# VHH binders against Profilin-1 (pfn-1), part 16

Target 1, 132 residues: Profilin-1 (pfn-1), of Caenorhabditis elegans (q9xw16)
Amino acid sequence: MSGWNAYIDTMTAAAPSIKRCAIVGAADGSVWARTEADNVFKASEEELKTFVALFNDVTQVPAKGADIEGVHYVVPRTEESLIFGKKENTGFFAVKTKSAVLIAVYEGPNEVAAQVRKAVESMQTYLNNAGY

## First folded at step 1 (VHH)

Design k14 (framework vhh_3k1k_2)
Fold by ESMFold2-Fast, scan of step 1:
Structure k14 (fold): chain B 132 residues (1-132), chain A 124 residues (1-124)
Amino acid sequence: as target 1 above (132 residues)
Amino acid sequence: QVQLVESGGALVQPGGSLRLSCAASGFTFDDYAMRWYRQAPGKEREWVAGISWSGGSTSYEDSVKGRFTISRDDARNTVYLQMNSLKPEDTAVYYCAAGHSPPPLPPKYTYDYWGQGTQVTVSS
């Protein structure tokens, strides 16, 4: 894999409670990089195509929720280019950049969620500034 | 030895088209994402378009989406910006930039290569 795997490593180092994550193309959900091995990000390309299309109109997402890795998450609200969801003790944050969507799945309490959000939003800002 | 040289800037009528080129040398072009930026008088430099190192992903600032197309020719070490339906608001100096692809880590501090720019003026 090219250097996109280093971005996965950077996000997981910044927020160790991220269990699985991926960087995918915003237009088609194609995987650029993802966690592997015992923490493999398991979403199919078809599921990711559906997921990234949610960013075309984030206002519709709270009514339907979102599916990641075959798990249905309740999405309480959306904020700009941010979709986040909860399912019991697990959750996700997904942010859209100019050409990518970053998805991080975490497990843990609310303190953990805040750090995960900070990590993905920091990477979002960096990639947007870099023209991605 | 790193060089980025923009060309193709001209005076164009509103509604016209123009193609900008950026010739790169002195680095491994295929490893770098390429971007176009512009700067109008009295404004900060703004991002316009980007293309990934592989060419598989492109992105655009909202005001140019649907009108501009970024592309790359790795055999010629060249990035292009095809500009259609030009508006007076597109008048600016256009710069190309190369960022290590993906951009080098840590994210907050990067070194980009920049060209000197090419002037695009949209008026009669």
Scores: ipSAE 0.018, ipTM 0.246, lowest interface PAE 6.7, mean pLDDT 83

Design k15 (from k14 with A98K G99Y H100G S101T P104L L105P K108S Y109S T110Q Y111F; framework vhh_3k1k_2)
Fold by ESMFold2-Fast, scan of step 1:
Structure k15 (fold): chain B 132 residues (1-132), chain A 124 residues (1-124)
Amino acid sequence: as target 1 above (132 residues)
Amino acid sequence: QVQLVESGGALVQPGGSLRLSCAASGFTFDDYAMRWYRQAPGKEREWVAGISWSGGSTSYEDSVKGRFTISRDDARNTVYLQMNSLKPEDTAVYYCAKYGTPPLPPPSSQFDYWGQGTQVTVSS
């Protein structure tokens, strides 16, 4: 598991519009890896614990929205293992695997969102296939 | 310096069995997941089977589940694909790949990490 930062680097290389991202434990929101230094993912342990619990019933999320890094996002809809949202020129995609939740925060118009979604869904598929 | 050498491909009759081997060198084998892919003439390379770095998790494409088994021998730096109940549709060149850094492997045309592959032909 100690090589999780390489997966962060892989996602940010695949979708340059990703500003910050993290891989966290699905059970508790514990950080396995995150972007660092100038692009540090700033969510608290308490916020991440609350966020990963949203995947227990994603159908309730559009009514409440979601909080990431202290920012409240409007969530227009969800899919079984996907939560995404938008706030002005920023947005996020979060996907759940067997053991992890991947969170990617991006900046840009809707045209870049498709590339970010593709990157996180590709990583989700890989991790599920690897047993994570 | 990553090198992967596939072997074991042959002509077999439908219903037959075959074991493919992939000998790896140039990287720390125990740190990486390994995968098998195949490519039939005129088709894109498709994923067949995967095994985690620890060997504790395996995954398979739906058409091969129950027939193929992936395994690894870290002492020999080798990954295997045991293929049972072979069908004509399994005819392809089989490739192994180091798979430790996502995203999903890009199209074969963008890779220098694949070996020459080993040809499996299932025909009467």
Scores: ipSAE 0.000, ipTM 0.124, lowest interface PAE 11.2, mean pLDDT 81

Design k16 (from k14 with G99S H100Y S101K L105A K108L Y109G D112E; framework vhh_3k1k_2)
Fold by ESMFold2-Fast, scan of step 1:
Structure k16 (fold): chain B 132 residues (1-132), chain A 124 residues (1-124)
Amino acid sequence: as target 1 above (132 residues)
Amino acid sequence: QVQLVESGGALVQPGGSLRLSCAASGFTFDDYAMRWYRQAPGKEREWVAGISWSGGSTSYEDSVKGRFTISRDDARNTVYLQMNSLKPEDTAVYYCAASYKPPPAPPLGTYEYWGQGTQVTVSS
């Protein structure tokens, strides 16, 4: 591993129920790293630009939901630097750091969701402490 | 081998300025993101500022934004922290750290290097 892909691998190792994930720029949604090949994260640059802009005012998100990889997710609530959503047996957690947004898409029950959230928040803390 | 050597720590009056330097050797400096951390007596080490491996991106802890500026000189293998409008709360040992671009995620701690620190005291 080299570059930002090392962080993708760390998150997926910590929470194996993560199906796809990405690290994108907080300012513009540009992709820094994402899962590839059989687990390719499929969000377009236009969709990601729209998605990261949601962090400018997270209080508006529960009323409209959020779109990732062309899938519309219900967002039950948000926290200052956290947006998460559910669609049947799939879900996502997205957290904002100083310069990045981490997005993890997973599949599984609520116990699995808690593990994914922990992995993403741990990485958020690590990157913030590293100046990202 | 790999070394990070901080310098520039001193006693200064509140409102004063200080420039810290961190000289790096033993690795390819241009491939590493550089950061400053500080640790006050009885407190945990906290992140202060960061600069990307390319120098194109900088970031700061909220309490130092507008007062501190991080910069790097790749020709000299050195990272700097310009500290202005110093407050007693800035009193700490300041450490520089280097991480392979981007910083290594756990468990890749072998790509992270730390200096021994330089003492900054802000007091009248």
Scores: ipSAE 0.013, ipTM 0.175, lowest interface PAE 8.3, mean pLDDT 83

Design k17 (from k14 with A98R H100T S101Y L105I K108S Y109H T110S Y111F; framework vhh_3k1k_2)
Fold by ESMFold2-Fast, scan of step 1:
Structure k17 (fold): chain B 132 residues (1-132), chain A 124 residues (1-124)
Amino acid sequence: as target 1 above (132 residues)
Amino acid sequence: QVQLVESGGALVQPGGSLRLSCAASGFTFDDYAMRWYRQAPGKEREWVAGISWSGGSTSYEDSVKGRFTISRDDARNTVYLQMNSLKPEDTAVYYCARGTYPPPIPPSHSFDYWGQGTQVTVSS
């Protein structure tokens, strides 16, 4: 419903292997837009609040992993504004902008993961340049 | 009608400084991100610097980091590029570009408007 859903559509068009994704507020994890219906991103407000707080100190994340949609992911390493993880055939990329966190959940091999990362990082760059 | 007019290009010695200006009209300036690009003879146009609509975020191409500073003056509808420690490889036509309106307009529906450019030559 929001204009922010057009950004979700742009990311999923760029990387069709994205199964579910969301754009949330960096300060509080409030949902700005997410995939809906059969591809609904199911993370609760409380889970998202916890998740975005991980960006306050990404160095702690590899030791503990991260939870998205009630699924625990192994996080092998982090970068300053990037958290990514894997669990069997699923994975995620999450990037922080000035005001937002973009989260994309995908399924598939490493070739698919590279495509998803590129789509998420492209949107991160665009939103940062737009002041978000 | 959107209009961007660059100025400030000149011939300077290596190690010198220049400030480029881009005067914008025909749109609400403080609603848009602004960018600088350059094109050297025989090369593709490359991105140089960007500033968000709020001025709170700036970005730079690696070869100009620490030497160039982008800024904006919303009261004057102007974006600037302060260029320090200029090198011969900075010789190019510099272009101002209007970015897209901040969200919720998606990148796929975004159009950049360009100025006519201003020539910077760094030579002894």
Scores: ipSAE 0.013, ipTM 0.137, lowest interface PAE 8.4, mean pLDDT 83

Design k18 (from k14 with G99E H100Y P102G P103D P104F P106Y P107E K108S Y109D; framework vhh_3k1k_2)
Fold by ESMFold2-Fast, scan of step 1:
Parts: structure tokens; sequence; C-alpha cells
Structure k18 (fold): chain B 132 residues (1-132), chain A 124 residues (1-124)
């Protein structure tokens, strides 16, 4: 929970279809902030360490998919600092900044996914500009 | 690196048969629906056949129903098109495409993978 919770609140206010999200350290996957209570982000420390390591070579990710909260997601495409996945009615967007990885899990059709992506990418830009 | 590689195209006589293969790599094959398309000289690319990500449903363009069969082998990351009773009108470059079964933010041209194609010529 820390001052980083303000950024979680900003993202969820911008895209209410975000079910759970977290900000984690890019080097080790340590949790800096996450959604709590009814929307608690449940990924383990080991899973997050594995996940953030995917950003070391995003070109390998579509062949393997990605695991978040014990759910295996299909990763159709990656971009330099963006991994996104889909599993039935759920999906995620994850973006890397200098020091952090932001992960947002959502539920809903393509139109709500667009709102989630915009919120996550806006926060990525803000944090990069702030030196994070 | 995502790659689709078609093979099996050849020159055949009318009434002949061919089996086309499409080998996929660099993505989670089991989660994608697979399709075959063809393009004859001077014409638009035409959908030919499709198979769902699970293999539980198949679909065909009317002109090939009963003659062509699509199948997949997920252990080999390969989709096949068995073509029987070939006609001169079937002459085209045949393309394999992978289409994710879920909803995407991007236009179809950004999430569809296409191979380079394999030439099928039906002529005497």
Amino acid sequence: as target 1 above (132 residues)
Amino acid sequence: QVQLVESGGALVQPGGSLRLSCAASGFTFDDYAMRWYRQAPGKEREWVAGISWSGGSTSYEDSVKGRFTISRDDARNTVYLQMNSLKPEDTAVYYCAAEYSGDFLYESDTYDYWGQGTQVTVSS
C-alpha cells in the first residue's frame, strides 16, 4: 500500500473495467502497490518475478503466453514495452517503465479493453516522465 | 518470431488431389483459429476454409464444400487442406492465416498472421 496507491486509484478511475491491477518493480517483481479488498490482485511473488522477466525479450512471449494470478493468457502480440493477453472474457495489459511494470486485469469486450490500454499507457508515460 | 509456412502446391490434372500443409511457429497455435484463403490472378483474396481453435467446428466456401477438408494437428502446430476433385477454377496461390479466437483492439491486419503462399495450378 504506499503513495503508489494513488496511481492505482487514478488508473481504476480512468478505466472502471479494470478488475485488479498492480505496480511492481521491473527488476524483481516486488509489489509497490495493488488493488485491495474485493479487488485484491493475487499474483504470487514468484509469478511476478517470472512475469517481469518477460520484458527482457518480449519477442519470445507470443510462443509461450503469460501467467498472471494462476491464469494462463494467450499473448497475440507484443510491443517494445507492452505485453497484453486474452483469456475468454478476461484480459490484461502490462507496460514497462524505467523502474516499474504496471499490470491491469480487466473483464469485458474489445471496447473496454481499449479504455484499459489507454489508462495503462497514460500512466506509463507519466511515470517515465517522472523518472520511474 | 511468428511464421507460417505453406507447402504442397503443385501442377495437377483436373480431377486430381493435393494436400496442402501450413507449419506454424512463434505463437500459441492451440489458441488460434486457422483459415485457408486463395488468390487467383487478377482477383481478390477469397476465403476457402476454416477450423476453430479447438478443432470442433469447420466451415467452407460453397464452391469447395464436399471437395476440400480442413484439419489440424496441434502436436505438430500444423493445419492441412485436403483438396479432392480439383478443377481449373481452383488454380490460385493458397495462403494460410492464423486468427485469434478472441476480441482484439487492433484491426484484423495487425493480428492476423499470413504465410507466403503455395501455388496450385490445375491444368491439362
Scores: ipSAE 0.000, ipTM 0.221, lowest interface PAE 11.2, mean pLDDT 82

Design k19 (from k14, 14 letters changed; framework vhh_3k1k_2)
Fold by ESMFold2-Fast, scan of step 1:
Structure k19 (fold): chain B 132 residues (1-132), chain A 124 residues (1-124)
Amino acid sequence: as target 1 above (132 residues)
Amino acid sequence: QVQLVESGGALVQPGGSLRLSCAASGFTFDDYAMRWYRQAPGKEREWVAGISWSGGSTSYEDSVKGRFTISRDDARNTVYLQMNSLKPEDTAVYYCAKDYESLFGSYDTEFDYWGQGTQVTVSS
């Protein structure tokens, strides 16, 4: 389990503005690792199962939006294997790899969002190259 | 210091083509969506085209769809607008802007930066 926590640590080090994040199974939304304690990622396993299923047809997501940690986010559009959304000062980026989905929640202005997106996509590339 | 420098504007006849360039500096170019806007004489500035930070998604104003193509070269920190089948109605100063919020359904943000513009005139 600690092995997957190292990826969480790497993402947080790359973008300290990430408030909460998780790495979950692409097939079932099972949690592999997530932030805990003072910045616990609060999404239920039922919610995550629903969320990862959105990647089966990302073109339908803008019409429905997405729920993470009990918050309903507007998803204006999707790109490739990326779903992102915003609700007031809170936002998220989620990317799909071969076997995982990475989810990062942030709070703050748009310049923070750009840094979080870069960190999430860099990790996506790394995991795909590592066979995940 | 953020800088955007547009170039490529010229006088062309109806049906002609032009390629505009926007050279960016002072920020991490590949982290941001980029947009083109234009402002015709006596009119407000209007959005023309947008490209996502990854280049995987593009969007266009209805009147330019099929005629204009936006692209980017992240190695050169440059965004391009290829304009074909130009019409007199396309006459305007064209502006480049970086954009954080376009990806969330808004094209106006406090982090938008405008270049000096480049004049395109379509006239016989």
Scores: ipSAE 0.000, ipTM 0.132, lowest interface PAE 15.4, mean pLDDT 80

Design k2 (from k1 with V98A G99D S100Y P101S Y107P E108G S109T T110E D112E; framework vhh_3k1k_2)
Fold by ESMFold2-Fast, scan of step 1:
Structure k2 (fold): chain B 132 residues (1-132), chain A 124 residues (1-124)
Amino acid sequence: as target 1 above (132 residues)
Amino acid sequence: QVQLVESGGALVQPGGSLRLSCAASGFTFSSYSMRWYRQAPGKEREWVAGISSSGGSTSYEDSVKGRFTISRDDARNTVYLQMNSLKPEDTAVYYCAADYSPPLPPPGTEFEYWGQGTQVTVSS
């Protein structure tokens, strides 16, 4: 039960509408943990390197959008350590900590999105407070 | 439910030996690094020795190096501190501590546990 996978389990338990998620290194996008099997997070190494680099200048992201798992998302706006997007009935929240980026992909209406955001931001706060 | 219970503290003469034990319960012992700390009267708690979760590495404060040995028995959920060549300066309450090594435990799980201590007195 130990390891970064336990953090994935904590987030998905807090927001069951999360379909897939991952914890990746902020510097290089290396995967520390991700959902597996029926909920496998499918982003490639190259895509994740590109994605985490977006946090170097989040102000440019709304003009370009963001790609996760080969899906192009419209990013309406960003906050200092938060990138989020939507495409039809799917969406994502990604937050940066000191050492990691948490990515959660969900499906459902706006009330579902609010719960997913809360789960991801709660984990972000926990990891930042712990020095990660 | 989580408990760390130290035992083995006693009054011993200078140059004597003593073995402290710390019995752990209520958590997955093998996933935690274990440490010994001590606190002498009027002083702050200081680190004494540590052992990794795998048991593959140990570390010691300079003043006890070569005299103290930390070890663990995961089958018994116990960590030990073998204390040799005891000095009056070793007089203190000795505490066992467990700390989850990175990555951190899940939110809502305490990752640092402490025992209540066992008194070691070294005097003639």
Scores: ipSAE 0.014, ipTM 0.220, lowest interface PAE 7.1, mean pLDDT 85

Design k20 (from k14 with G99D H100F P102E P103Y P104Y L105G P106L P107D K108S Y109T T110E D112E; framework vhh_3k1k_2)
Fold by ESMFold2-Fast, scan of step 1:
Structure k20 (fold): chain B 132 residues (1-132), chain A 124 residues (1-124)
Amino acid sequence: as target 1 above (132 residues)
Amino acid sequence: QVQLVESGGALVQPGGSLRLSCAASGFTFDDYAMRWYRQAPGKEREWVAGISWSGGSTSYEDSVKGRFTISRDDARNTVYLQMNSLKPEDTAVYYCAADFSEYYGLDSTEYEYWGQGTQVTVSS
């Protein structure tokens, strides 16, 4: 069975305000694991391929924003391996590892956003240390 | 006080052209990336075009690539959107936006300032 679902479960347990999340391939945006059922992560393969390509030059992203699940997010700033965005009280954090991109969509105020960012960055560190 | 004022919206026939302007004030314009968004009736606001703070990089949504050109004039604190070969599908209110993430900080819920918009209608 796929072990990648365990990482999804770990992130959502650490930050319950994550509404939907996914782990995708950094090269092509292929889905390795995602939330399902009532929390299904709905991004298309085409959208994910476009999204992961943003990590090729994150400095260009604030000028155009980012699209996830057909929703356009304002990206206020980026860091070398981090893209995050907001739209009203909804937002996302996406981090790149050597071979993966982790995407978490959340709802709530800034206090919630900080918790989600910490959960995603913790998983980024873990996967990098595991060689992913 | 930060202000973004869009202008140039009009009714135009398919195949026509318009140039939208966004006049910015109340911040150091040349330090910020500028973007154009649009919102059609009953639809979500979508990104259209962006230009870096230096003007050295531009980006476009696929449906407008080759037809729209974003540019900036830092001496006039203005960003422009030149729209050519307009289609009925381009009908929307067009908004400009500036990234203020450095200003608002970690305790802010607002990272971007929006203008009031300018209506573009493409119809015969």
Scores: ipSAE 0.000, ipTM 0.095, lowest interface PAE 14.0, mean pLDDT 81

Design k21 (from k14, 14 letters changed; framework vhh_3k1k_2)
Fold by ESMFold2-Fast, scan of step 1:
Structure k21 (fold): chain B 132 residues (1-132), chain A 124 residues (1-124)
Amino acid sequence: as target 1 above (132 residues)
Amino acid sequence: QVQLVESGGALVQPGGSLRLSCAASGFTFDDYAMRWYRQAPGKEREWVAGISWSGGSTSYEDSVKGRFTISRDDARNTVYLQMNSLKPEDTAVYYCATEYLDSGFYESPDFDYWGQGTQVTVSS
């Protein structure tokens, strides 16, 4: 519909260990695109609005952690435009661009996490260069 | 290696105040966020408050907002929890935790790495 699903497809092709992901508006958490069907990204509008607001001051996030799809993740450290978390064998990476936040949830060990981070950061760079 | 030593717990009356301390050693304290958790009898451990490595940001569980204040003294490698307007439901063992052990990215938090805690009892 909006064409944003093509970027979801690109990320999941680059890192097959991504279980669910979404591209949401940085200002309000509105969903632009997400994985669907058996891999549907299940965050509520209220949760996403709260989550994207974390990027207003990422330094606060390691103290509390972050909630995605009703799951509480430990956030060990943040970077200016990156929040990542882990809970046992599950984790996420979230990056902010000028207009969007990309969120990817994955399962697997450190090697898988590194691959997912690379895919998400590559897309962040692409979208920033495209003016998003 | 890493040690977290909680202190300051006591029996206090409802409406009272208490200051908890957590002395940290064995890691570069200034580089990591610090958190307080609590565990009441028969319940799971819950997050209470957190402070960023820089001290520039703090966060609190809704039930303690406005009553508890977290702070840190990097010169003393200590994190504090000032508790005001204490209620019976605040009765718990309070634990200090560090982002260093709660890496979340490579290791899950392990209760064996936390200190023994400090008992706070609010009763009269």
Scores: ipSAE 0.000, ipTM 0.143, lowest interface PAE 13.9, mean pLDDT 80

Design k22 (from k14 with G99K H100Y S101R P102S P103G P104L L105T P106Y P107H K108P Y109S; framework vhh_3k1k_2)
Fold by ESMFold2-Fast, scan of step 1:
Structure k22 (fold): chain B 132 residues (1-132), chain A 124 residues (1-124)
Amino acid sequence: as target 1 above (132 residues)
Amino acid sequence: QVQLVESGGALVQPGGSLRLSCAASGFTFDDYAMRWYRQAPGKEREWVAGISWSGGSTSYEDSVKGRFTISRDDARNTVYLQMNSLKPEDTAVYYCAAKYRSGLTYHPSTYDYWGQGTQVTVSS
């Protein structure tokens, strides 16, 4: 069986420091797939709709930060299709594809962030090539 | 925990009727397209009927058109399959499946969740 959850499994296998992640619709923040059970990604529909709208103008994000799962993250800078943030020992990477936004929340120092970023960006490339 | 639980399967005579139910829990039912599939002994699992996440669109395999009706009750997190004019060829285990509405493919392998199935036997 394959579904959008197979992509979640691929990302979490590639970067074990990912604690929770989701694939959501870029237009509306609707959840396509997410980690479940003890690792459930808990963002509300309102929060996700607000979050994906940040990709309409990423240059505004460092001034105000970003909220994921009710946690406010400092966003030091953005790239055209990438928003990332840090709060104490937790962080996230979010990337936009044609149709989706991938969000990965991780725990650990900045040394593990590179592996998480690589996993998320690899999936971004794969989904863009698949037409998503 | 995500669950899909089918019920309503029984032994019926040709020309009889059954209504199958699939009760969903552990996910936001309103955001999922729902499908019914069936599998007869020694055969592949085949698609039978589908209903969109909004309930605005339904679709059916050719051999069941006009006899089967799929519907959903979002207040009860349940999808139904009303089966009329049953034939021996309809004998199978019936499964429900759920796929998030933003998934763009309806191939069986892309469905997020599957139930355990309910046996329908049409004979005598």
Scores: ipSAE 0.000, ipTM 0.079, lowest interface PAE 19.1, mean pLDDT 81

Design k23 (from k14, 14 letters changed; framework vhh_3k1k_2)
Fold by ESMFold2-Fast, scan of step 1:
Structure k23 (fold): chain B 132 residues (1-132), chain A 124 residues (1-124)
Amino acid sequence: as target 1 above (132 residues)
Amino acid sequence: QVQLVESGGALVQPGGSLRLSCAASGFTFDDYAMRWYRQAPGKEREWVAGISWSGGSTSYEDSVKGRFTISRDDARNTVYLQMNSLKPEDTAVYYCARSKYLGTHYSQPSFDYWGQGTQVTVSS
């Protein structure tokens, strides 16, 4: 798990507006790494299992929304390997790689959202190229 | 100002290949989804291929699947359409388009910044 924290550090350095993030297993939602201490990512085991299963059919997600850390987000649209949501001044981006799902929760206006999305998709590309 | 400039159109024989380029300027290229459209004589403009702003997702119209490949080079502010196994039915003016808003999915109909087009003719 500790080796995966280097990727968490890379993402948060690239987009400082990320408040909390995690890398979880695509098959089961098991946490590989997450932000800790004052910014700990607090999703439950059951919530993460439910969340990663959304990637099995992303077309259903906009009708239902998505839950992260007990917060229900409106999901305006999805791409094959991308789910994002909004709730007031908060939001998230989640992307699927070959074996992982990256989740980043941020706070701020729409300009911040664009930066967070770019950071998350850059890491997705990196991990896919590394075989993850 | 947003500017898109297509190039690479030519006369080719059936079975031939062409690569089209679309050079973008006046905006942050890697924040926007891109599409290729075409318009044949006497026909409506149709969507051909789309690519997400990250490049992680692509989609194609059924008639071009397996023959055309869309890609992007964000360092060069350019989107490409590689066209293989060209058919007379592919004869059209090809246009590139930028999504209207940041982060818009390429499947959305929100594409309103257009280039001038490049003519592709497939004929013996």
Scores: ipSAE 0.000, ipTM 0.107, lowest interface PAE 18.7, mean pLDDT 82

Design k24 (framework vhh_3k1k_2)
Fold by ESMFold2-Fast, scan of step 1:
Order: C-alpha cells, then sequence, then structure tokens
Structure k24 (fold): chain B 132 residues (1-132), chain A 125 residues (1-125)
C-alpha cells in the first residue's frame, strides 16, 4: 500500500470535518493517496489534471471557479499556493507543495473551515520540509 | 492588544546585507500569514514578501526575488526578512503585517490585517 495514506489519516484526524481528501501529483494530478470506502474521493483523472493546472496561475481562478468531484465551487479569491472554494454548506481547501497538491473537501458551517485550512496547510509545511 | 514590533533597520553600503525581525504579540501567531511591506520617500507603500501561516509557501515582489528571504520562527512569534545584495532603491521604511483570511456567513472571504510601526533601512555610500 501507499505510504501516502498515512498523511491522509493525519489530516482527517486533525480536522474531523474533512469528508473526503486526496494527495495528488502537482505535475499531472495523478492520485498518490485518497480517502476510501464510504468517504471515497471521486474526482476523475481528467478533472484532477485540469484542477492541478489551476496552480500555474491562481489569480485566474476566482473568475471561473473550480470543479472537484463534478461539483462547481465558487472561489472567492486565491492566496499564494492556496485555492479554496465554497458551495452552500460544503467547501474545499487545496494547497500546492513542491511536488504535490493536497485537496480536502469538508462539510459544515464556516466555523469549521479554519480548522480544515489549518490541517491542510500543516501538511503542506511538513511535505515541503520533507522535499515534496 | 495586538502588537507587531520591527527591528534591524540600519544604514548600509550598497551590496550589504541586513536581517529584519518582527516580534508579534496579542494574537495566535501560528494562525496568521505574515508579510513585509516597504515605503520609500514620496512613494506608495508596496508589498515586498509574504509567508503563509504554516511557512510552507513564500512569495516575493519581482525586484527582490533572489535577494530577499522571508522566514518565520513560530516558537518565538517572530518573522524575519533576510536582505542581501542591497541597492539604493531598497531604501525605505519596512513594515511587517499579519493577515488572516476570514469567512463571512455566506462563504465569502475577507482579509484582516495588523500592522507594525516600521523600521528604517537606508542603503547609500
Amino acid sequence: as target 1 above (132 residues)
Amino acid sequence: QVQLVESGGALVQPGGSLRLSCAASGFTFDDYAMRWYRQAPGKEREWVAGISWSGGSTSYEDSVKGRFTISRDDARNTVYLQMNSLKPEDTAVYYCAAYETKYSPTGDSYTVEYWGQGTQVTVSS
């Protein structure tokens, strides 16, 4: 099994409001690890390839939004290596490292969004420091 | 009360180096991204460098890329700006700022910023 599953487990333990998440390659959107079973992350290979390409110019993303798991999210703005979106009571945070993109989809009120963001950015820091 | 206190500003020769520090208090430092801005005489305040709350991402204004490095020490609640190969056009008052993205009830984001008092950097012969 992929050793990358341990990082998925770490993120979901840190932020229980994460419903689904994945770690994908920054260059091609290839899945390194994702939540499975009842919480399977359902994005297609084509969608993920399109999504990771958004990090080539994050300033363009608010104008068009972003699609994850066939759901179109409004992206209010982007920051550095961060794209986040909202649709009603669901949302996501995606962060880019040197080699990976981490995507976390959550459900709940805005009060839980900060905890999810913290979890994915903590993992971003760890992976960047590990050379990923 | 939120406070940001900059230090390290000095007079240096062109080609010299300086390290600026910004000590933070009165808020949860680890939750905030940090930025450095500068304001030269007669000019608008401009963004110089930024570091995410986690330290995993940094960004720089084009004129300082390769010369300046931003870093943070969360155990000491301090952000740093290492400035190398200084040029006369780097002469300015340097400010640190703490910023956080907040979410409205409708899901829209907005930025909260706190500012320091500034530290003077002068680059001349």
Scores: ipSAE 0.000, ipTM 0.120, lowest interface PAE 18.2, mean pLDDT 81

Design k25 (from k14, 13 letters changed; framework vhh_3k1k_2)
Fold by ESMFold2-Fast, scan of step 1:
Formats: C-alpha cells, sequence, structure tokens
Structure k25 (fold): chain B 132 residues (1-132), chain A 124 residues (1-124)
C-alpha cells in the first residue's frame, strides 16, 4: 500500500463532503493514490493524462470545460495552479503542485465548495513544502 | 543509517522564545523536505511546520502561524524551529522528521523518519 493514501485520508477528514479524490502525477496523470471501494475515483488513464495537460495552459479551460470520471464540468474560471468545475450541485477542485495534481470531487451547495477548496489548497501547500 | 537528533528543548515562561535544532545525517539532506511535529501527553503527533527541499516554501499549522519560523542550513545539515510568544498549549515533545525526497514522485514514497524528540515545557 502506498504512503500517499495517508494524504487522501487527511483531505477527506478535513472536508467530509469530498466524495472521491486522487493524487496523480503532474507530468503524466499516473495515479499515486485514490479513494477506493464504494468511493472509488474511476477516471481512466487516458482521461487523467488529458486532464493534467490542462495545467499547461489553464486560460483555455473555461472555453471548453473539463472531464472527470466521464462527467463534463463547466469551468467558470481558472487560476495559475487551480482548475475547478461545476455541474449542478456536483463539482471538483484540482490543484497543481510541483510534481502532482490533486483532484477532489464533491457534492453539495456553494457553501460546501468553499470548505473543499480550502482543504485541497491546504494539501497543495503541504505537498509543495514536501518538495512535491 | 538515517539519524535525526533534536536539541534545544527547555522550560520557558509564557511569552518566552526558544530555538530548536535538528541535526541530520545518513542521507542527502538537500534532497528532502524537513518537518517539525509535536506530541503533547496523551495525544497523537501533530504537524507543526515544514520546509521544502529547496527552502523556497514553508508552511505552518494555523495555531503557530506568526509565532514559529522554520528554516534550514544545508551546509550544516540542520533544520531549525524558532518559537516566539510561547503559550502553555505549546508544551510537547517536538520531533524533527525527514519528509519525502523531491525525486520520489517517480517512485514509491517512504513514510517520514522521526528523531527521538526534545521536550518543550511552557509554564510559569
Amino acid sequence: as target 1 above (132 residues)
Amino acid sequence: QVQLVESGGALVQPGGSLRLSCAASGFTFDDYAMRWYRQAPGKEREWVAGISWSGGSTSYEDSVKGRFTISRDDARNTVYLQMNSLKPEDTAVYYCAKGYTRLSHYGSPQFDYWGQGTQVTVSS
């Protein structure tokens, strides 16, 4: 079992509205850790490779949206290292670190989204500090 | 053989300051993020502060932000924790930890290696 699973647990404890999440390689979208079983993060390898490539030019993403787990999300705007999307009451936050991309899928209203964003950004800071 | 040796723990008055040191050996120090954790009696270890392998990024637990500063001296293989405005709630054994290597994102990560700790007591 991967030591990276401890970071998945930390994020889900900080924001219980996260339904599924993963930590993937920024260069290739390879999965380092993800939620499993009934909460399995089920994006394909091809989809993740496409998704992490979005961070090469985040300004193009709002025009087309983003696909996670076969679900198309509207991306209202992006920041340098942050892509987030919405589809009704479902959404995601994805942040890029030096070597990784963290993806968290949540369900709930906008109030819940703020909590999920903070949890993801806290982990982004933690991993950057760890050299990732 | 990885070794982490913490020092600098003492009894201090509330509002006082203290600097902890962690001397590292047995690995290429500047390839690793370094962290400080603490453990109060009867509680689990809590992350306190971290510094990236390059020293370009630092992070802190909310309760210590603005009071504690982490730094590193790669020439001496040492990481420091400067603690200011100490409170009784800061009383704990402080542990230095070797984080993951900057290169391990292409391989299996390892759990942090821990030192033996240094006791900090904040009491009047």
Scores: ipSAE 0.000, ipTM 0.127, lowest interface PAE 14.1, mean pLDDT 81

